# Ledger of designs, part 24: VHH binders against Serine/threonine-protein kinase mug51 (mug51)

Target 1, 306 residues: Serine/threonine-protein kinase mug51 (mug51), of Schizosaccharomyces pombe (q9p7q6)
Amino acid sequence: MPALLKINKKKNGQTKIDRLFSKRRKTSLAIEKNHSKASMCTGQSPLNIISYNVPPLIVLRNKTIRNSIEVLVEEMFRDIQMRQQTNVLVAQCPRMIVETQLIGLFQSNYTSVAEELEQSIRTGDIRRLYLNRSDKFCGESCLILRPEFDKLFTYYLCKFKDQEHIYTLIFKLHKLLIENPLPSYTSEELKFNWEERRLLISMGFLILAGTDSYGISLPNLGIFTHILRNSRNDLSNYLKKRPYREVIESSLYNRNVSVACKKKNEAFFGWKFRLCDAIGAGLVDSFMTTCGRAFRLTKKGLEMKF
Short names: E, the ipSAE of ESMFold2; O, the ipSAE of OpenDDE; V2, 0.75 times the mean of E and O plus 0.25 times the DockQ between their complexes.

## First folded at step 18 (VHH; framework vhh_gocatamig_d2)

Design t3 (from q5 with T57E; at its last look DockQ between E and O 0.08; V2 from the best seeds 0.00; counts 0 for: pae O 15.0 > 2, placed apart)
Fold by OpenDDE, look of step 18:
Structure t3 (fold): chain B 306 residues (1-306), chain A 124 residues (1-124)
Amino acid sequence: as target 1 above (306 residues)
Amino acid sequence: EVQLVESGGGLVQPGGSLTLSCAASGFEFRYYMMAWYRQAPGKKRELVAGIHYGGDEVYMDSVKGRFTISRDNAKNSVYLQMNSLRAEDTAVYYCATDLHGFSDTWYEGYFDLWGQGTLVTVSS
């Protein structure tokens, strides 16, 4: 039996994952009860709402969290406008997804998803990371298949094999992560001095997550968070401009994302990937209409500033 | 193992043609930009050609119209078809990619994975 790995401490009997699911569930319930108010829309939508129980996205047919990660990673790149920056995403995010995407994907069964995910982390099948930025992005938990995570560390160890100090530092970090798998650490838990921590930050293995809190990252994952933020921002901005802040799914897919892109060479993830993320993050809600599946900007989505 | 392996170099007469191949392993090839560099004796290494994920190509001016870069994702390979070869094309040719992904620019310093190189000699 693989050694059970340590996971995040429970706060008030709930893991961070549980809290995320709980929060999202509350939001969804509020929307269902007060759908017109939740979107802060005035007037009656011209869309005939059939149900808030929408058919699952095609990716929902996955039976396990592991399989869902694999499929979502494929969806991330399926409809993407491939830009040169995609190299960073592919190199740094193999078999990696944002935790909110799983929440969005399994929104009808929060308990099952949380339990399975926790088990997968405990067994060491999935590595959990916390990614943050110094900008308006509030940070996100990311999930990566363990073999892919270890493969990346191996790659970096090989890359720095001739730099003894850096090699040793990365090796120690990797060992720490294996022995005590957490998405974030205090200075005491890291057992690295200030210079070592600074070096690891500069190399992209650590990020500042808070006061005396260091998130575990991978080099250049900042671009991932940047693109994620941009994806969320684009969708939110688009919906803000639409009547009733809603859109039919088919219309969304036909939207030219390049028009909304402010910067040249920016990449946008596939729509299914983005929608799962947005739903999980609580930025949009989905509902069924006579015209098909639709999405609406939530209060959270409206208030969020990117 | 993450690696690039070049092949196809050799001796060719001026005006001749040669195709270089680079086989990639250990990474998801289809998502990476690939580049050919060359280094002539006593000269700095220089970009010859690059190819994006979707097939967009870039060339140095001196090889435009003569060289063609292509990729086969199914074979994890990038190629450089060299036509109308000149003496000044004599160099060690390297295949490269940027696994770290610092920039979308085709600067040598951004490429962190290199092949061993293959020698192309153009001589009468």
Scores: ipSAE 0.000, ipTM 0.262, lowest interface PAE 15.0, mean pLDDT 77
Fold by ESMFold2, look of step 18:
Structure t3 (fold): chain B 306 residues (1-306), chain A 124 residues (1-124)
Amino acid sequence: as target 1 above (306 residues)
Amino acid sequence: EVQLVESGGGLVQPGGSLTLSCAASGFEFRYYMMAWYRQAPGKKRELVAGIHYGGDEVYMDSVKGRFTISRDNAKNSVYLQMNSLRAEDTAVYYCATDLHGFSDTWYEGYFDLWGQGTLVTVSS
């Protein structure tokens, strides 16, 4: 539900994390009680759940938030095939993550790193960007590292270099964000008049996030949300067609190869990136079975349609 | 060689219909947002409709319910079906895209590739 993800952004981090964890466990427990003990790795009966204590999807030696984002970004297009390497959307996609992927990556350990995230945002090392342009993503935010954010911002400064008013406006905004980084801004903190804020909103640099609260965005985030939508729909549709809406991990890898062969003109994120997203957004649960790690579509994942 | 070419404009009576088309060449069309803008005599150019490379559509309020934007990636073309035409719809219609920036906002200043336009005249 989009409201749950919005709660993760606006509520106390402890409460939001506990809510997500509780939902996943309740859903998994209900399904577990109905599973057949005679089931094997045939895909005809419910998988035999051994444990909800699941190994990390990505093993991190450096568990800092910055490294976690870098590792997830490395997974964005890890599984791309040779003929998709020239896909323009892949080349142009901002290198960033969905904030809740950190929940999927750290799972029960997320609370130990949540304060580091908020501090990194306030130092400006990490920028929170808002996805409020589509109702399908209303309530989700993304995280981008400063070098990538500055590179994208610099592109727009170059684009408008001959339009003094626009250039000055973008320059002042970028300078403000560097010198006084915050997760969101009031009109007083932005120090722009109403017409300037309206123009920045129309250009895609600002989003109204509340009564007097402005979030930061960029004009080209649609590439990321497009690929995210494709990735979520592919996983959800695949699981909906499976018996009991569950699958072992190795079958997902084989699915990616088949999809890439049939949908050569579309872009999808890599499987580890997608699974961290799906877990963090509460769309799937993970668990261990007699056949290895497996995933099951949650009630939320079954009901949502991207 | 990199081009957008509009066609389908003409003279039509009030209440009539027209379909505009915009043919793209020289770039990988399917990965770009496409927009229709129009400019009436003495007026500023304004967004009429747009379509995202994912298929999401936008319309200005005055054309909602009357105009439909669509795209055909196999033909590298975007279309504007205009129904229930009114005199106020008389304008030169342009298709456009942001070839270099991949913006997902409809701020006109981002659009760097434009067609030459096709004239639509609605008169009795």
Scores: ipSAE 0.673, ipTM 0.865, lowest interface PAE 1.2, mean pLDDT 82
ESMFold2 (binder alone), look of step 18: mean pLDDT 84; pTM 0.860

Design t4 (from q5 with L99R; at its last look DockQ between E and O 0.01; V2 from the best seeds 0.00; counts 0 for: pae O 14.4 > 2, placed apart)
Fold by ESMFold2, look of step 18:
Structure t4 (fold): chain B 306 residues (1-306), chain A 124 residues (1-124)
Amino acid sequence: as target 1 above (306 residues)
Amino acid sequence: EVQLVESGGGLVQPGGSLTLSCAASGFEFRYYMMAWYRQAPGKKRELVAGIHYGGDTVYMDSVKGRFTISRDNAKNSVYLQMNSLRAEDTAVYYCATDRHGFSDTWYEGYFDLWGQGTLVTVSS
């Protein structure tokens, strides 16, 4: 039966098969009324939404921004390691979050912590990083805690320790970032000539964010954006194929294993990390149903391609 | 043994074509960006084409539309199809990757594994 599976996959509307399935459901009504509400979550009808006031995806006992980032980072790879080959990619991925994941995490409470975030950036405890536009991933920023940022920066200093000009340039940049932490910099604030700024851009330490505005980046963010792109595309494509473009949260955990088996050369973030991202980026809505927490693809999520 | 080995170079007439290949051994290169660089005598080594581990490609302006980079992750190989060759394309071509840093830029200084090179000569 490949043809029957194809017809079920297509969901093409009122056919003889659809009418037959409706008839079967009517025939079983007398038996089903006492047995299980779980049977009502079949995906053949819209989920019964009972509230858009949704419990947090991650329960936080310490609600500081620093702890929120740490907890999200713990979720980056919690669910995913099915094969040994992806261990290197996982180990080398910068430990950071997409800034809008805080919106997904705090939802209606986000405003109450947004000022703390900006204060932490101005003290240098948290660094805002800008993604490279040449990787077709633009308009988003990431948050990295200072220890991880300094570790990554120190790695590049060691890598170039025998190339005095490059080492000195990276060292000066790192020192400036420690001593005068800002969300972004003008050319005057950076104190580099235009050739030095061009070199830092080519190396991936700076990004032009405006006419005379430079954002900070790191050369190895492509790993993060690659996994992020895969994670967003996987969720979006999965939901596009669902009736009413919605899914119960529990179904997603099994999905991650199945995708890893079918697309063995791809890595994905953990589900709580992915869902905070999807909510924060406006790609899905979350809501409570009689079958538990569920998600539905938004118009933005339907239209976005990475 | 961890290495990159280029092959496919040779002598061709202007307007001709060649396909270069680069075989990786001792590691699984699918998680790495791969690049072709070239160096003509007396000139600086320059990026010709690159392919990200996600499949996105980049080309220098003078070869865009003439050269095509591709990869075969199952064979740990990357290819450079060179068409409409010109005398200015004469150079030693090198395959390279950043095994330790996972850079997302094409800055040459990040590349820590290089092949020995293969000579391409375009002349009549």
Scores: ipSAE 0.472, ipTM 0.782, lowest interface PAE 2.3, mean pLDDT 80
Fold by OpenDDE, look of step 18:
Structure t4 (fold): chain B 306 residues (1-306), chain A 124 residues (1-124)
Amino acid sequence: as target 1 above (306 residues)
Amino acid sequence: EVQLVESGGGLVQPGGSLTLSCAASGFEFRYYMMAWYRQAPGKKRELVAGIHYGGDTVYMDSVKGRFTISRDNAKNSVYLQMNSLRAEDTAVYYCATDRHGFSDTWYEGYFDLWGQGTLVTVSS
């Protein structure tokens, strides 16, 4: 089976991406039917809910996955102050998003997004990576445009040009990724010995995804995932403290980052980026009110521990 | 077997045209950048043209407007259409790919797979 076919292995007739979208769709539908129960709200919300069909946060004019990635990446560091705080992250991390963010963008068109995304991965336009951490981050698929992916490898090859062993290892890895583009690999598929694998892990190119399963990562993605986790945690914690665990979008944008998150040199992503992620991850739901767009913490969001 | 095989070289008169072909095998061609290099007698090898996997192209200044690089992923082939050939175009032409998949810089040192070359002679 060609390597590309492995990327979108179907389980019960659905790809992993399809399953993600389907799950979100089911959740959304459940909320529409039983909004009070689904949101774990206690009592009747004082907000006048007018619709659960909320328009996309960003993508009203961006019909393609590629364009959506670019726009979302821009929104990731929209705030100038945040951008300054994240200079290191911007410089060291590729232009990438998590799949959940795309789900959050395309709330009403799951099938179209999934199909296009799969096609883009198969054609090599988008590289899919699996991120996993040993901390409370349960793992996410991340997407990166192919040119940005290649740029990162170029950078590291240049960086290690005088270290023949490492250079060769990175070269082999990149070759493998091109020839067999998967988000994760078995030890047999990697064709690296234990020492090589260990070295790649230490360098941040591999992560442990499971028993004899290695996710493909990139150096500094730990920082990315850290910020992502913090963003989710901050939003969840904020909503937990609010009446009915909900907030109007405008109020959310004007809030100060909690003191707990105001650690020196810690930055958060832009709100639209964060909200897309949270929606896609199923942590929050979006709905329309007479006062504008609102967000509510879901059961999943409530139970999530960061 | 992983290889690049050039063809199409030969003797041509000034002002003539020639199409070079490079057939790739042993790797997923569609994901790799392809380049044509040339080396004239007594000169250093130089980039002639490059084509990205996305279709973007690069040319050396002296061949702009005269040469066209293209690729056919279905045939695992890259081509160099050479028009208005000049004596100065006389060289061995090499097909190359960067199996690292890294760079849009087209630096020769990044190319790890090369064909055997095909001789193009432009002479009256």
Scores: ipSAE 0.000, ipTM 0.258, lowest interface PAE 14.4, mean pLDDT 76
ESMFold2 (binder alone), look of step 18: mean pLDDT 82; pTM 0.839

Design t5 (from q5 with H100E; at its last look DockQ between E and O 0.10; V2 from the best seeds 0.00; counts 0 for: pae O 15.5 > 2, placed apart)
Fold by OpenDDE, look of step 18:
Structure t5 (fold): chain B 306 residues (1-306), chain A 124 residues (1-124)
Amino acid sequence: as target 1 above (306 residues)
Amino acid sequence: EVQLVESGGGLVQPGGSLTLSCAASGFEFRYYMMAWYRQAPGKKRELVAGIHYGGDTVYMDSVKGRFTISRDNAKNSVYLQMNSLRAEDTAVYYCATDLEGFSDTWYEGYFDLWGQGTLVTVSS
């Protein structure tokens, strides 16, 4: 703990990490001028930083937000590491992404991403959810395509068909969401009494987002947030232990995540999906080296406890 | 105060029966799923049985047919009737719930409220 606090201490407006990278950049420039190849191509490349302008991980610049969501959803499962006990749980995860993952995907073009996203939400093409679990997850906006959202609601309506009171409640909620597509609602906006709200929370359709603020969720999204949290935690912990708190992308992909995790029932999303999330969440930065793309832990990443 | 309190544990002979109780307070019990977990010495905690707010139940394979989970919403209590007890059933038994209701799955990591546990010892 004491060592971590020292790392985040600012000197002349720069953190220790910032100073380190500044020094490394200067060194890299000096090396380049001397035509010396002194960089290591394994794990990290502190002496051969080319640029902090990194190309997108997955999506080309000309892709729409909708297409980007679809691609990220595919990447979520492409390189997933699952243990036998988590297979069913992972299969129950909705096909959704965290909003920050889009930010991570587009990196330097946050404004355009936000504008297009808002348009997609307004038109009803994308459903926004706000997920927050104070003990497990710091809270994130999640995105799901409208057809997939409706499919999930339909599934749960069918599941509770024989329980009239629950069915009616879910139906009313779904109707509300269609008529007024917001990621969060006040108690007045929800028009549900306390007992109804409690029931919806217990079923996973609502979450407490703040004082008199209810976020929209779906049952079983705890699995998604759990895996996401674990992914963030794993990456952060891994980087904390590395020299300069950085890693080359290729080295990261070859890492066995299962060995690093203490829990037996763990699942991890694909690396590209995870990295987009981490970048978008501000936990890691990306930069280019002569050995390829690299990532470093940010101050935020260092300070976060999962 | 929001809490779960287990009771009913003790020493029992193989083949015997025991009923565990968990009393809930501080939340609207009827809307929440409840679970019994157990942890034997040197072993990982495992799900024994769960009862959903809708009344559906789940059991670990090794206890199916022997254990029965039930709830009484009027008493804010969940019960675990254990019959035909075996030595391997020896463990600390915990009552648990997910207060935030963020997941409807029976996974240990999703439960955020736990009781103190009650010891069940099955020995001759």
Scores: ipSAE 0.000, ipTM 0.231, lowest interface PAE 15.5, mean pLDDT 76
Fold by ESMFold2, look of step 18:
Structure t5 (fold): chain B 306 residues (1-306), chain A 124 residues (1-124)
Amino acid sequence: as target 1 above (306 residues)
Amino acid sequence: EVQLVESGGGLVQPGGSLTLSCAASGFEFRYYMMAWYRQAPGKKRELVAGIHYGGDTVYMDSVKGRFTISRDNAKNSVYLQMNSLRAEDTAVYYCATDLEGFSDTWYEGYFDLWGQGTLVTVSS
């Protein structure tokens, strides 16, 4: 994965921007702590909330939905440990996001961009994917950019090129999705008979989302949901053990992966990716404190079982 | 050297028990879902049980409660514990995985790495 290695070896503008924010918080903390070494930031008392209007986790110069997805994808494996760089799950993971990460990224501004997202789906530039494991990720969908989606379809066309019936079915589906992109489809819009739709469902390309409503999926999304589950569990377990279930942002960036997770050779997403996910999924709240940006488990985050 | 090797097949009486093993080599076993399929004479191959690398399992209806799939990532092995065996369980049992595609469905067409199979015969 040369692109993944370049990301890990090259510090991009997001890393520099994060450092600048850290320097501003450092300055503010130094001023506010001039009188005492035993600050509230030690975790001995609840953090003093200044505001629930927080600066963005990622500063975007280009705020289009397409660029927002690209930037989030860049954060997927930014904090990868050296041992994990050769993890096959990291290499094989589809480059995509959880749709609600846009809520975590834009927060109060999300409603202003939601219309652009729906238009981008209807042009085919962005594909909404439905997860096969709906019970564990109920109400969640993913977004993938057209080039990554087409790459994955090309793999399956190649895999089944010697099985004409299957190849033709996948080819027709892919062509239909390119030529008539929709968020979901009726059976009439898909133009497949029932036997073909049953086969596509069993293969993981279609999900029946209602009486006559089909969502699009892919057979290998389990890699993404596996890493997502690991990332959510790690954050939730860490916060459950803290006083008041809250943490300063800088403490998260310095958090070591648990020894048990490293011994299992598990993969995790990068912290900004994870935090956008946690906010968007309603697992944590974000707020500003006298010690900088902080996060606290919500009731949903405390009760979530992964 | 990339392969799956089944073992543990044999002749057992109805109501008996048998443990099948599948040893993997040449790839990072812990990252893959694993499945047991079986094929009786004159019949199509069918999924018996599967185990995802995340721990989720699946069983065909006729073996639920009688068979248990498990994995040991340290030994690169998957196991099928078969209890209360019946004559209709007689088949060649295969382990399989989707080495290249990492599918999360049990559609047989995705599986590209198969063992040679181990024969299980349930007879008096």
Scores: ipSAE 0.597, ipTM 0.827, lowest interface PAE 1.5, mean pLDDT 81
ESMFold2 (binder alone), look of step 18: mean pLDDT 84; pTM 0.856

Design t6 (from q5 with H52R; at its last look DockQ between E and O 0.01; V2 from the best seeds 0.00; counts 0 for: pae O 14.1 > 2, placed apart)
Fold by ESMFold2, look of step 18:
Structure t6 (fold): chain B 306 residues (1-306), chain A 124 residues (1-124)
Amino acid sequence: as target 1 above (306 residues)
Amino acid sequence: EVQLVESGGGLVQPGGSLTLSCAASGFEFRYYMMAWYRQAPGKKRELVAGIRYGGDTVYMDSVKGRFTISRDNAKNSVYLQMNSLRAEDTAVYYCATDLHGFSDTWYEGYFDLWGQGTLVTVSS
């Protein structure tokens, strides 16, 4: 029989002690039969936490990293797809994920997945892209599958087909990335002189990630970061307005972001994509309650300014 | 009709002010970053200021504190407020965007939609 554990919230300090995947300090309570009181889930009182062991947000048949990225990408615009994709940002957004969404997807199993990810990056099947924008995503990285990465490179090769110097530079970079895939590159590994590297940085293909360390990027990642910022800001603002900064998962799914998108002429990612991101970015904690899975805003999530 | 149209250029004395406007038509303006470039006679075209669709701005060093870029998505317009004008600010000013690539870098080669330009002359 399952043991019913209740953790009473204390003032803000105990929530701040909680880690992304950690368990709150527990107090033993008398074991009682299940309570069937739906009124406890209305937000008039704190949710009754029964476990910090949370099932995955997305159930994967195929748990390979490649399939995990494909499934997350399928969730990017799922809620909007049901209402047609008429937004230009949705049409133009690169299909990729934030790397830390894998933490949100695999949770306690992430360590074993991280080794597979690094192998896939070194084969070139998955490309790590770096976010270094003035949109507060400095230091975060994204994962893109080879076909989408190659499609974006093909666009730029076509765009500059009549500018031999630029075309050759982009072609050489793409060929290098395919033939010698690495997580990041030194100037020696890139085989470009300083002027070529400076030009690739200005074009948005390279980012200086440290002394003689270059990350790979793409010129059009701003669409993705714009929608990501909107999605994070919307979730954070919604939770900030709740009395305990927490919400049941089903209540989130009943919130109709497609209407908000149309009103604001903005785009949001789909809920499962957003929740994997929010957990991986440390913006929310997840836990099980008597009313199902729930989420609570962390200190980091509360301090986010957008 | 997809276009950008600049206005507001003219003759002004050193230390004076001008406001340039760029009106966009034929596309969903609010989703595009916008840039002002300028070109003086015999010189390369250079970025003056830019504004992203999220509102973030950039400026060339010589205009920081003197020029302000802003946008009004309801009017499909971007503006360049130019104060404390100097003789070296004399140039044709262009607004531009990357209509097809949606780049968010300031590399001039990405910009594929340009206005015809508006002349600013700073002279005593």
Scores: ipSAE 0.657, ipTM 0.857, lowest interface PAE 1.1, mean pLDDT 81
Fold by OpenDDE, look of step 18:
Structure t6 (fold): chain B 306 residues (1-306), chain A 124 residues (1-124)
Amino acid sequence: as target 1 above (306 residues)
Amino acid sequence: EVQLVESGGGLVQPGGSLTLSCAASGFEFRYYMMAWYRQAPGKKRELVAGIRYGGDTVYMDSVKGRFTISRDNAKNSVYLQMNSLRAEDTAVYYCATDLHGFSDTWYEGYFDLWGQGTLVTVSS
């Protein structure tokens, strides 16, 4: 089956992307119907809940999914202070987002987002990668615009120009990815021997995704996933400590992130970026109150340990 | 088999027009940038025109306004429409692509797949 067909393989009439959106939608609807009872691990909120129809974040309502990705990436480093702390990440990682962030952006129109995303992947405009770590990070699909993906490979080819074996290996990998774009590959599909695979893993181009399954990654992407995980943990931990596990958005933005960063100089993503991710991942729910937009930790968020 | 095959070259008078075609096979054409190069006798090979995956084009200065590069992904083909041909356009024209597929630069060294070339002769 062609790589594109694999990506769009339907189970019970739904693609993987559709299933992700559908699952999230069901959760959101359940919360709305039950006045957050399904997500509330604690008693009734003292906040006056107006609606679960929350105004979109500023990054919302972009004309195309491509534009949404670009804008969201900008929001990742919107804070100047955060930008300074993330200089290394910005330099080493391509502009990418996780699928959960898109889900978080397009909460009211799951089908449209899914269709556009699939189309963009199919056309090759967006490269889909699956990231999995051996740590507590359960793995995420990351999306990157193809030009940024290509630029990164170009950079590494240049870097290893004098190392013929590595150059050739990277070249072959990139060719494979273009001709047969998949987020993961079997050893048979990769057509690399064990030593080659090992080298690619060490270089950060492959990750172990399972038994005879290799995810496609990029060098330094581990930093991205690390920060993503930390961002999720920070938000979750913060909410766990708050009364009713909820916070007003304005209060969240004014929070000193340094409390979560035990390590000096750890980078965090921008709040909107983080919130989109958390919402999409189902870790937090958003609702409107008389005091403004608020977020609440879900059952999933509570149970998640990073 | 991975290959590029040029066609459409020939003898043409100054001021004439010619369309070159390049048929690609053996790779997923739609994802690759394509380029036309030319090499005149005794001269270095030079970029004539390039077209990216998204359709963005580049031209050498001397052919701007006269030459048009286009692609048909359904036919796995790239074309070079050459108008107002000049004697100085006489060269072997090559179709090329970067099988790496990730360079957005138009350096000759990045192109690793080349056609055999087609001769264009502009003469009175």
Scores: ipSAE 0.000, ipTM 0.253, lowest interface PAE 14.1, mean pLDDT 76
ESMFold2 (binder alone), look of step 18: mean pLDDT 85; pTM 0.864

